VHH binders against c4kar8. Designs and how they scored, part 55

Target 1, 263 residues: c4kar8
Amino acid sequence: MAELSTPSPASPAPLDGGRGDELEKFTLRGARQILQLLQDLITHRGLITAHTGGGHSFMTAVLKVDEERGRVVLDPSPDPQANRRALAAPRLTCVTQLDGIRIQFPLVGLGEGQDKGRPALFAPLPAEMLRLQRREFYRLQVPLAHELSCLLKAEDLARKPVEVSARVIDIGAGGVAVVVPTGAAEFVIGGTLPACRLALPDGEPIELDLEVRNLNRQTQRNGTEQLRVGLRFAALPRAADTRIQRYIFKTERALNAKARGGL

## First folded at step 22 (VHH)

Design gd12
Fold by ESMFold2, last read:
Structure gd12 (fold): chain B 263 residues (1-263), chain A 125 residues (1-125)
Amino acid sequence: as target 1 above (263 residues)
Amino acid sequence: EVQLVESGGGLVQPGGSLRLSCAASGFTFSDHDMAWYRQAPGKGRELVAGIDSGGHTRYADSVKGRFTISRDNAKNTLYLQMNSLRPEDTAVYYCAAQRSFEGVTYYGPSEYDYWGQGTLVTVSS
């Protein structure tokens, strides 16, 4: 009964965009590694979110792995329309977590079959699987009280140097998201911002190069216009990585303690 | 070497009946999922009926209620009983085999490893 009372958490959305070459070091391409990881998903009965595109997805699980034919067998959706979308999709992006490890893999060439008289889906084995430990994909939402900031060395619309103090709203191993006043500087997706300074509470600012990955305009409740800028760390020094991970760990522990009502 | 040999085709009138047989050799018949496919002139092969190693059957919508697939593992033979035949059933009928993996059958003609040469069924008056 206790097992039935504890729902599994939903898998997060696929990782995409400009993290592709950074994620290569976490990508499994060996057949033996892929088969073992798929078998682990079977053994642990891992629930998988299969994304079909257009914002649609369905829940599935790996039922079996046929090494000789090179096939993975999946549980179909109880919704027939979800199965039709999956069969029509050129690609499924499967996302799940196993023991705090995020797993993502593509499937192409999905087909129909049966498993002991019950409907099943199948596909060729994936050519690669992404496996990330929690520290490698987690993004801490920075508490407002911390007032973390990043000094950006950017350019205005006339391409003149400007320095912009930006509030950090989230931080992870691969980058930060910041907010700046609209018009404070010109940001171009793919552009680089050299020699920026990330201010953490426990020491001198970290000097680092940043690459602009996304931009999003927002209006705060007080009517102020801001620009959300997603920034990737370029060539992050090891000492800087350690300080960032320490900040994330300490802050997460403090937030968890407040959620439990402790001090 | 695997062999699948179909027999029992011929000319029949609409509304008539015909029984096809497929004699199999060269593999463990009881470990294979079997199917009948058909191919009309100018068209690709389409499923008619399938029967897995555990006896589960499936049928194309166009033949449900009229055709019955069966197997005799002692004789290594697959059968198709075709009743209430229609002119649109005219085709070459093929026997096909796929090794069953832990009770799994992969659908689609590309997933079948072994094929017979076919037997012609013509339904006309």
Scores: ipSAE 0.719, ipTM 0.876, lowest interface PAE 0.6, mean pLDDT 87
Fold by ESMFold2, last read:
Structure gd12 (fold): chain B 263 residues (1-263), chain A 125 residues (1-125)
Amino acid sequence: as target 1 above (263 residues)
Amino acid sequence: EVQLVESGGGLVQPGGSLRLSCAASGFTFSDHDMAWYRQAPGKGRELVAGIDSGGHTRYADSVKGRFTISRDNAKNTLYLQMNSLRPEDTAVYYCAAQRSFEGVTYYGPSEYDYWGQGTLVTVSS
């Protein structure tokens, strides 16, 4: 037996650059901070996914950091084609985790070298490194039993206002994904939905503005179609952010307690 | 003052031999990775051979088996023994130095810190 298509290796995937303003507060730009973080990756022998574009990536590691010359030295792929793609790429996006902290950084100007007689790759030190704690990148899969919902203030096909109660399927610091029946409302990527209401188990619903980021049609197990809508929090007040993070933390702790066989 | 001074170039018949030397001063020779580059008229500089501070060597495919790079750290001198010379080997040959970092050499002419003025090798009847 043979599969007709090969899955693309794209995990972990880079975070979307369109979130640049939201991610700036987690971006390291100081030379000493960058050197220290790269050194931590060396010390922990962190495995890095290096994305070369076009859905291609390869596994690497930071072998050494040359502070005086301003270079980072990388382990080449055993696949020569991956190395050729990396050397031809205008930009390499490196993604890894260290102790549950997500790290992402660009490398430009990749070159070839050697390390004690063995092939190596190198690049100038990155100008920035993104460092996200777990809460900043984590998406909780919402338990079905919670029946978490979001009231969307949208428009129907005739462009008339409608309110749609959408089931929340995942939630994170930056947004939610919801499902609605096909045809319940019309959504436009990039469109905003003001004054939506996110219903958390504790307290009153949170009023928040949402921006449509993606739309995917799905067929349920009974053959009916629904629409998966990816929504970004447009301007999330700190109090709302705190409530959302508290829900995520509490829910995850409860799920972990069940996994340990509590009681 | 850092200096790299090449010598040993000249006119030689095809099939002949030459030995190039590069005398280094003004830096700690044993802490540098050394290379020979060459530049033919109308072309860019290309690697001929390299030798790191640990003695690991690398050769361009076009010279492998004919040229031998070596170094003498006591004399601060880099050598290139060129045998079975061909007209295509005609070029100005440059000595180059790059500061060693924990056994790493960065390839490419832009990665070398110091360059000599070059010595001309001409291979013709």
Scores: ipSAE 0.723, ipTM 0.879, lowest interface PAE 0.6, mean pLDDT 87
Fold by ESMFold2, fold request of step 24:
Structure gd12 (fold): chain B 263 residues (1-263), chain A 125 residues (1-125)
Amino acid sequence: as target 1 above (263 residues)
Amino acid sequence: EVQLVESGGGLVQPGGSLRLSCAASGFTFSDHDMAWYRQAPGKGRELVAGIDSGGHTRYADSVKGRFTISRDNAKNTLYLQMNSLRPEDTAVYYCAAQRSFEGVTYYGPSEYDYWGQGTLVTVSS
């Protein structure tokens, strides 16, 4: 039964479509793998956010998997409107997390059924399921005290070189998000920023190439605009990867110690 | 050889009653969820009522309170008692069977494994 008509704040949104070459290696397509993963969701009573499109979603769970007929059975929403949207949607995008592993899968051809006298929804088994370990989707919110920055070697509107020192707001295994004042440099999605420098608290800055993945304009409290730039690490060497993962681990451990110790 | 044979259709006046039967053979009746579907001229098949192997029932809103589905596992027979009949109930009525899975019934014509030939019900004055 869904808890709310919409997901709670901080619930995982569906991943961007991404490039096929990056997400394909985490995509399960084998029937036995899919059945096992769905069964794990049943066993662990995993709560699933089912996105119906248009910003609408509902909470559900996998009740049963019918291997012979090739069907997955789901709890309907207590909200009849959510159920109507689900049945009318060409595709449900289901998102959940199981023991720190993010799981995303589509359902198409949703229908109505009954489970021991109670309403149920069903669909054919998904043809694919995306399964990502925490490091593959996790983004640490960088504490302000760390003052992490990234020196961006970019271009202005006249295509002249500029250097922009950007504050890092989150960091993960695959990239960073930074903020810059609007107009500090020209950024285009898909563009490459060579020889940028990421400053971690210990040691020398890491030199790395970055690819612009997304741009979001944000208005600060004082009304000024800033630009949130999502950047992917291109061809990250193992040593750099190790330093970044060590930073993430140490920072998480320190934050958890404060929570446990009551500092 | 699987067979579902409907009977009991016919011509009836509005407000009248009719009882449909469906005799099943060639499969274990008690292991199947049963349903009545109907198809009016120019329309698709729609669920009228379903009854699972455990006796749980479901009805279309248009027939709720007027129709009663039941089954007799000893006679391998599915029934539909139709009361307070209306002209819009005019259709060919089909018996359908679906193998039971852990108390789950899947509604939709494509989900049923076996179908009868249908029996015509005409409601007119």
Scores: ipSAE 0.726, ipTM 0.886, lowest interface PAE 0.7, mean pLDDT 87
Fold by ESMFold2, fold request of step 24:
Structure gd12 (fold): chain B 263 residues (1-263), chain A 125 residues (1-125)
Amino acid sequence: as target 1 above (263 residues)
Amino acid sequence: EVQLVESGGGLVQPGGSLRLSCAASGFTFSDHDMAWYRQAPGKGRELVAGIDSGGHTRYADSVKGRFTISRDNAKNTLYLQMNSLRPEDTAVYYCAAQRSFEGVTYYGPSEYDYWGQGTLVTVSS
């Protein structure tokens, strides 16, 4: 069945640590910046998903920031088991949004307290906070009907050049994910693929350099093997960035209009 | 100089009572959250009871219903009334103070700014 991909809502899940080097430019480490951002979350009553690991999470909020003592105070879960899990976890990964900006930060050394007689959790201030505008974290699931493709300039097993036409399954400001037949080329995590061609519906294909970030082998429903390749834009010309953002924006609007028209 | 001075400890029979006092000086008592911690031989310091600047209390499960924490801000004094004492209550009892921040108390021995020298409570027989 040829179904269009549905747009993903903003995900509460943490961004993958495997993107650490490309996310560094969006990471706040200054104490004053961190305090201000936490205060903004308090002021706007931001809802936070706190991830404890093993697929477990709970909803919380920043209640207060004690600047002198260097502590952040959190609302505990109504579920005692979630609180025990949080207190036992080596790290809590907090994810939220403020005015369309995605915010993610770790908390370490969670402890118990009270806030005017009500149970509370607390931790030292985070050492870092990730702050991303929507365009910097959003990944559009590419509709199958668009048949978006990327020509990859890769190497075979004998290290000889090969060109592979790969279907693009998702696209964002920082890269694409593609699928190729198993064995079509050799890919190495961290390797670069220079002068690849991304085919968008408008205009000529975009020439860009790609860096391999992840590889996942998949078996299709019909039994054939394929490889999912996560690719980062290594050096993105401004004109290319504009075209990619325009494609994402137009496609998302078109998908939203179709969904609303069914109501 | 900040001082917390405990008194009222001693030897008591099981089932007996003691009242501990902690005299505070060198800080504004009414803007601090106060607690009693105890340390049995060979063990770490553990919370017995806490009382914040607004009068909210918390008790360890092992003492709830038997111990009562209170404070007298006019006398800069923290109290612990200990009733129905058991041998397991034998410990050095410490008074501790933590700067109050907007009604928040951080539990854990490392979160307290000031500590007394302790008073020994022995419950024997």
Scores: ipSAE 0.713, ipTM 0.875, lowest interface PAE 0.7, mean pLDDT 87

Design gd12
Fold by ESMFold2, look of step 22:
Structure gd12 (fold): chain B 263 residues (1-263), chain A 125 residues (1-125)
Amino acid sequence: as target 1 above (263 residues)
Amino acid sequence: EVQLVESGGGLVQPGGSLRLSCAASGFTFSDHDMAWYRQAPGKGRELVAGIDSGGHTRYADSVKGRFTISRDNAKNTLYLQMNSLRPEDTAVYYCAAQRSFEGVTYYGPSEYDYWGQGTLVTVSS
């Protein structure tokens, strides 16, 4: 049975749906745009990871687009169980990359078909497709040596203010992921943490508002529990954005130089 | 305009055979993927067999080896040879057509543009 592999940095996994308002400007909804993008996937033979939920996915590809009937034709999995999960899923989240551009789209109403005697899957054309440049989806894995931290202004279980210094484990144009000990503060998905402070190496900490997008409990090898908190930048000022992008660029350049010269 | 007219249904004993025909008119037969669906009382329509414009076939597991779908484009006619009939094959059998798209057939009753009125097959002692 196909299990999710550990993905390459950030590309194959679906983007957080809670980023809906910031992703809208990258969302294609025009029928012409959607048809052209699907045709580009066919032309470049783009491989697609189709997520069926429950941590399951399978590899597929767009074989054909039937404009008149409004259908997209997909390659089935060689694993019959993956196909059964796909046909039973209320929604298939498709993720791929084309020439460094991330593409993500939902398919609903998956059905069975045949393409010149070979099994095929099909669905109505998606109502929307996300199309993102590397900057818009890339997350730098922060080197431990940088000790990048974010001071969170949150609340404890008694709803009292508490400040938590959280280690930043990844950073991108739209936000950060941090880790804190379980119980250090109460986090609620959709909640806003105002006036947090992100400490970058090159100056004063950046004051910014953060929105909680996801929470994942993790157990360390020694049994210690920690909470991974996905945080979105709310209304990031241009100057702060520039500093974050510069940090990402310089860190990535330094890591690449070390890998080439350190062999 | 478009017509699909099934014939050849009737009462047969278990183990018997029937040959269903579907005469088509009002569209270019050779440009369509054809199928037989069936519906038993109280149940939804289910695919029995399909044949695309290029002659590729598909069968439901329950009928494979017993039923044969075929088409005659010169006569605009779809056929279903049904052998070794069982009581569970009792149903109204429907002829269905969908426009061919680059060799692709979409299965599911809602994907077919044209339907016949059906012919009853009863398998009983």
Scores: ipSAE 0.726, ipTM 0.893, lowest interface PAE 0.8, mean pLDDT 88
Fold by OpenDDE, fold request of step 24:
Structure gd12 (fold): chain B 263 residues (1-263), chain A 125 residues (1-125)
Amino acid sequence: as target 1 above (263 residues)
Amino acid sequence: EVQLVESGGGLVQPGGSLRLSCAASGFTFSDHDMAWYRQAPGKGRELVAGIDSGGHTRYADSVKGRFTISRDNAKNTLYLQMNSLRPEDTAVYYCAAQRSFEGVTYYGPSEYDYWGQGTLVTVSS
């Protein structure tokens, strides 16, 4: 009886520093905006997952906001050990959703309090809150059967132009992730790949410029090394954007229908 | 001027009792959460007991069942009844105040707006 090691829930990947510019657009730093968003969380009774590090988390909620003192009050865990971990943690990463928008914010300097005699946690108000609209950051996992590909115009190690046909593994409104054989081309983070061609199932390839945003070497179970390349759409015509969005929507609908047993 | 003046400290034998008082002035006592903190030699300030404006109390585990915090809003006075005193209770005891916020009390020395000068309690055989 082989104990299927349940894959440890992947700790949310540290927001890699290279996403800095795009994330800034969605980062609230204004005191009034932060207060309003926290108040909205109170009003909607939004459940928050607070990550304490080391793969540990607990469920909480914002109970109150003290603007004068600059404090946010949180519901403690029913688990005393979770609360101890939270208080010992240098930082909490709080994750929640409001109206389909993912909200993420750090809390630093947790303390113990009481709310009308009940145990509570508190922290200084967050300096920033990230508000991610689903539409911009959602990545559809591309079904293997769709065989999406992207022809990348890149350079090899000798700086000779090469064309690499890459399999698209995920797609969103802002870009694609592709896999290429190791050594097929040289990719530089922040580099632009001009005049690439994204092949969708519904028509002619879309010509577009791509920016390399991340590189991740992956070893497959068979021992083969592949390079995962995260690519941003650098300049996407409206018509192309519409086609991509349509593909995503259609595919999601089909996947959901299948999951419901309808296909 | 805001003032918190502690009194009632002194020398007591193990197993003895003391009652500390803190006289508050210069602010609306009834609108503040009050606490007793203590600081032993070479140690940091630690919470002993707290009482909010609603009368809810909190105690450190080390003093539970032995100490009782109370307040008299008419007299602007905070009290700490200390029974079954132990040598480890030897410390300077401080009265602290923070403005109440919707029934929330923030524990920690940095969360208090006002502090007394302290009163020494020595438990020695």
Scores: ipSAE 0.871, ipTM 0.951, lowest interface PAE 0.4, mean pLDDT 89

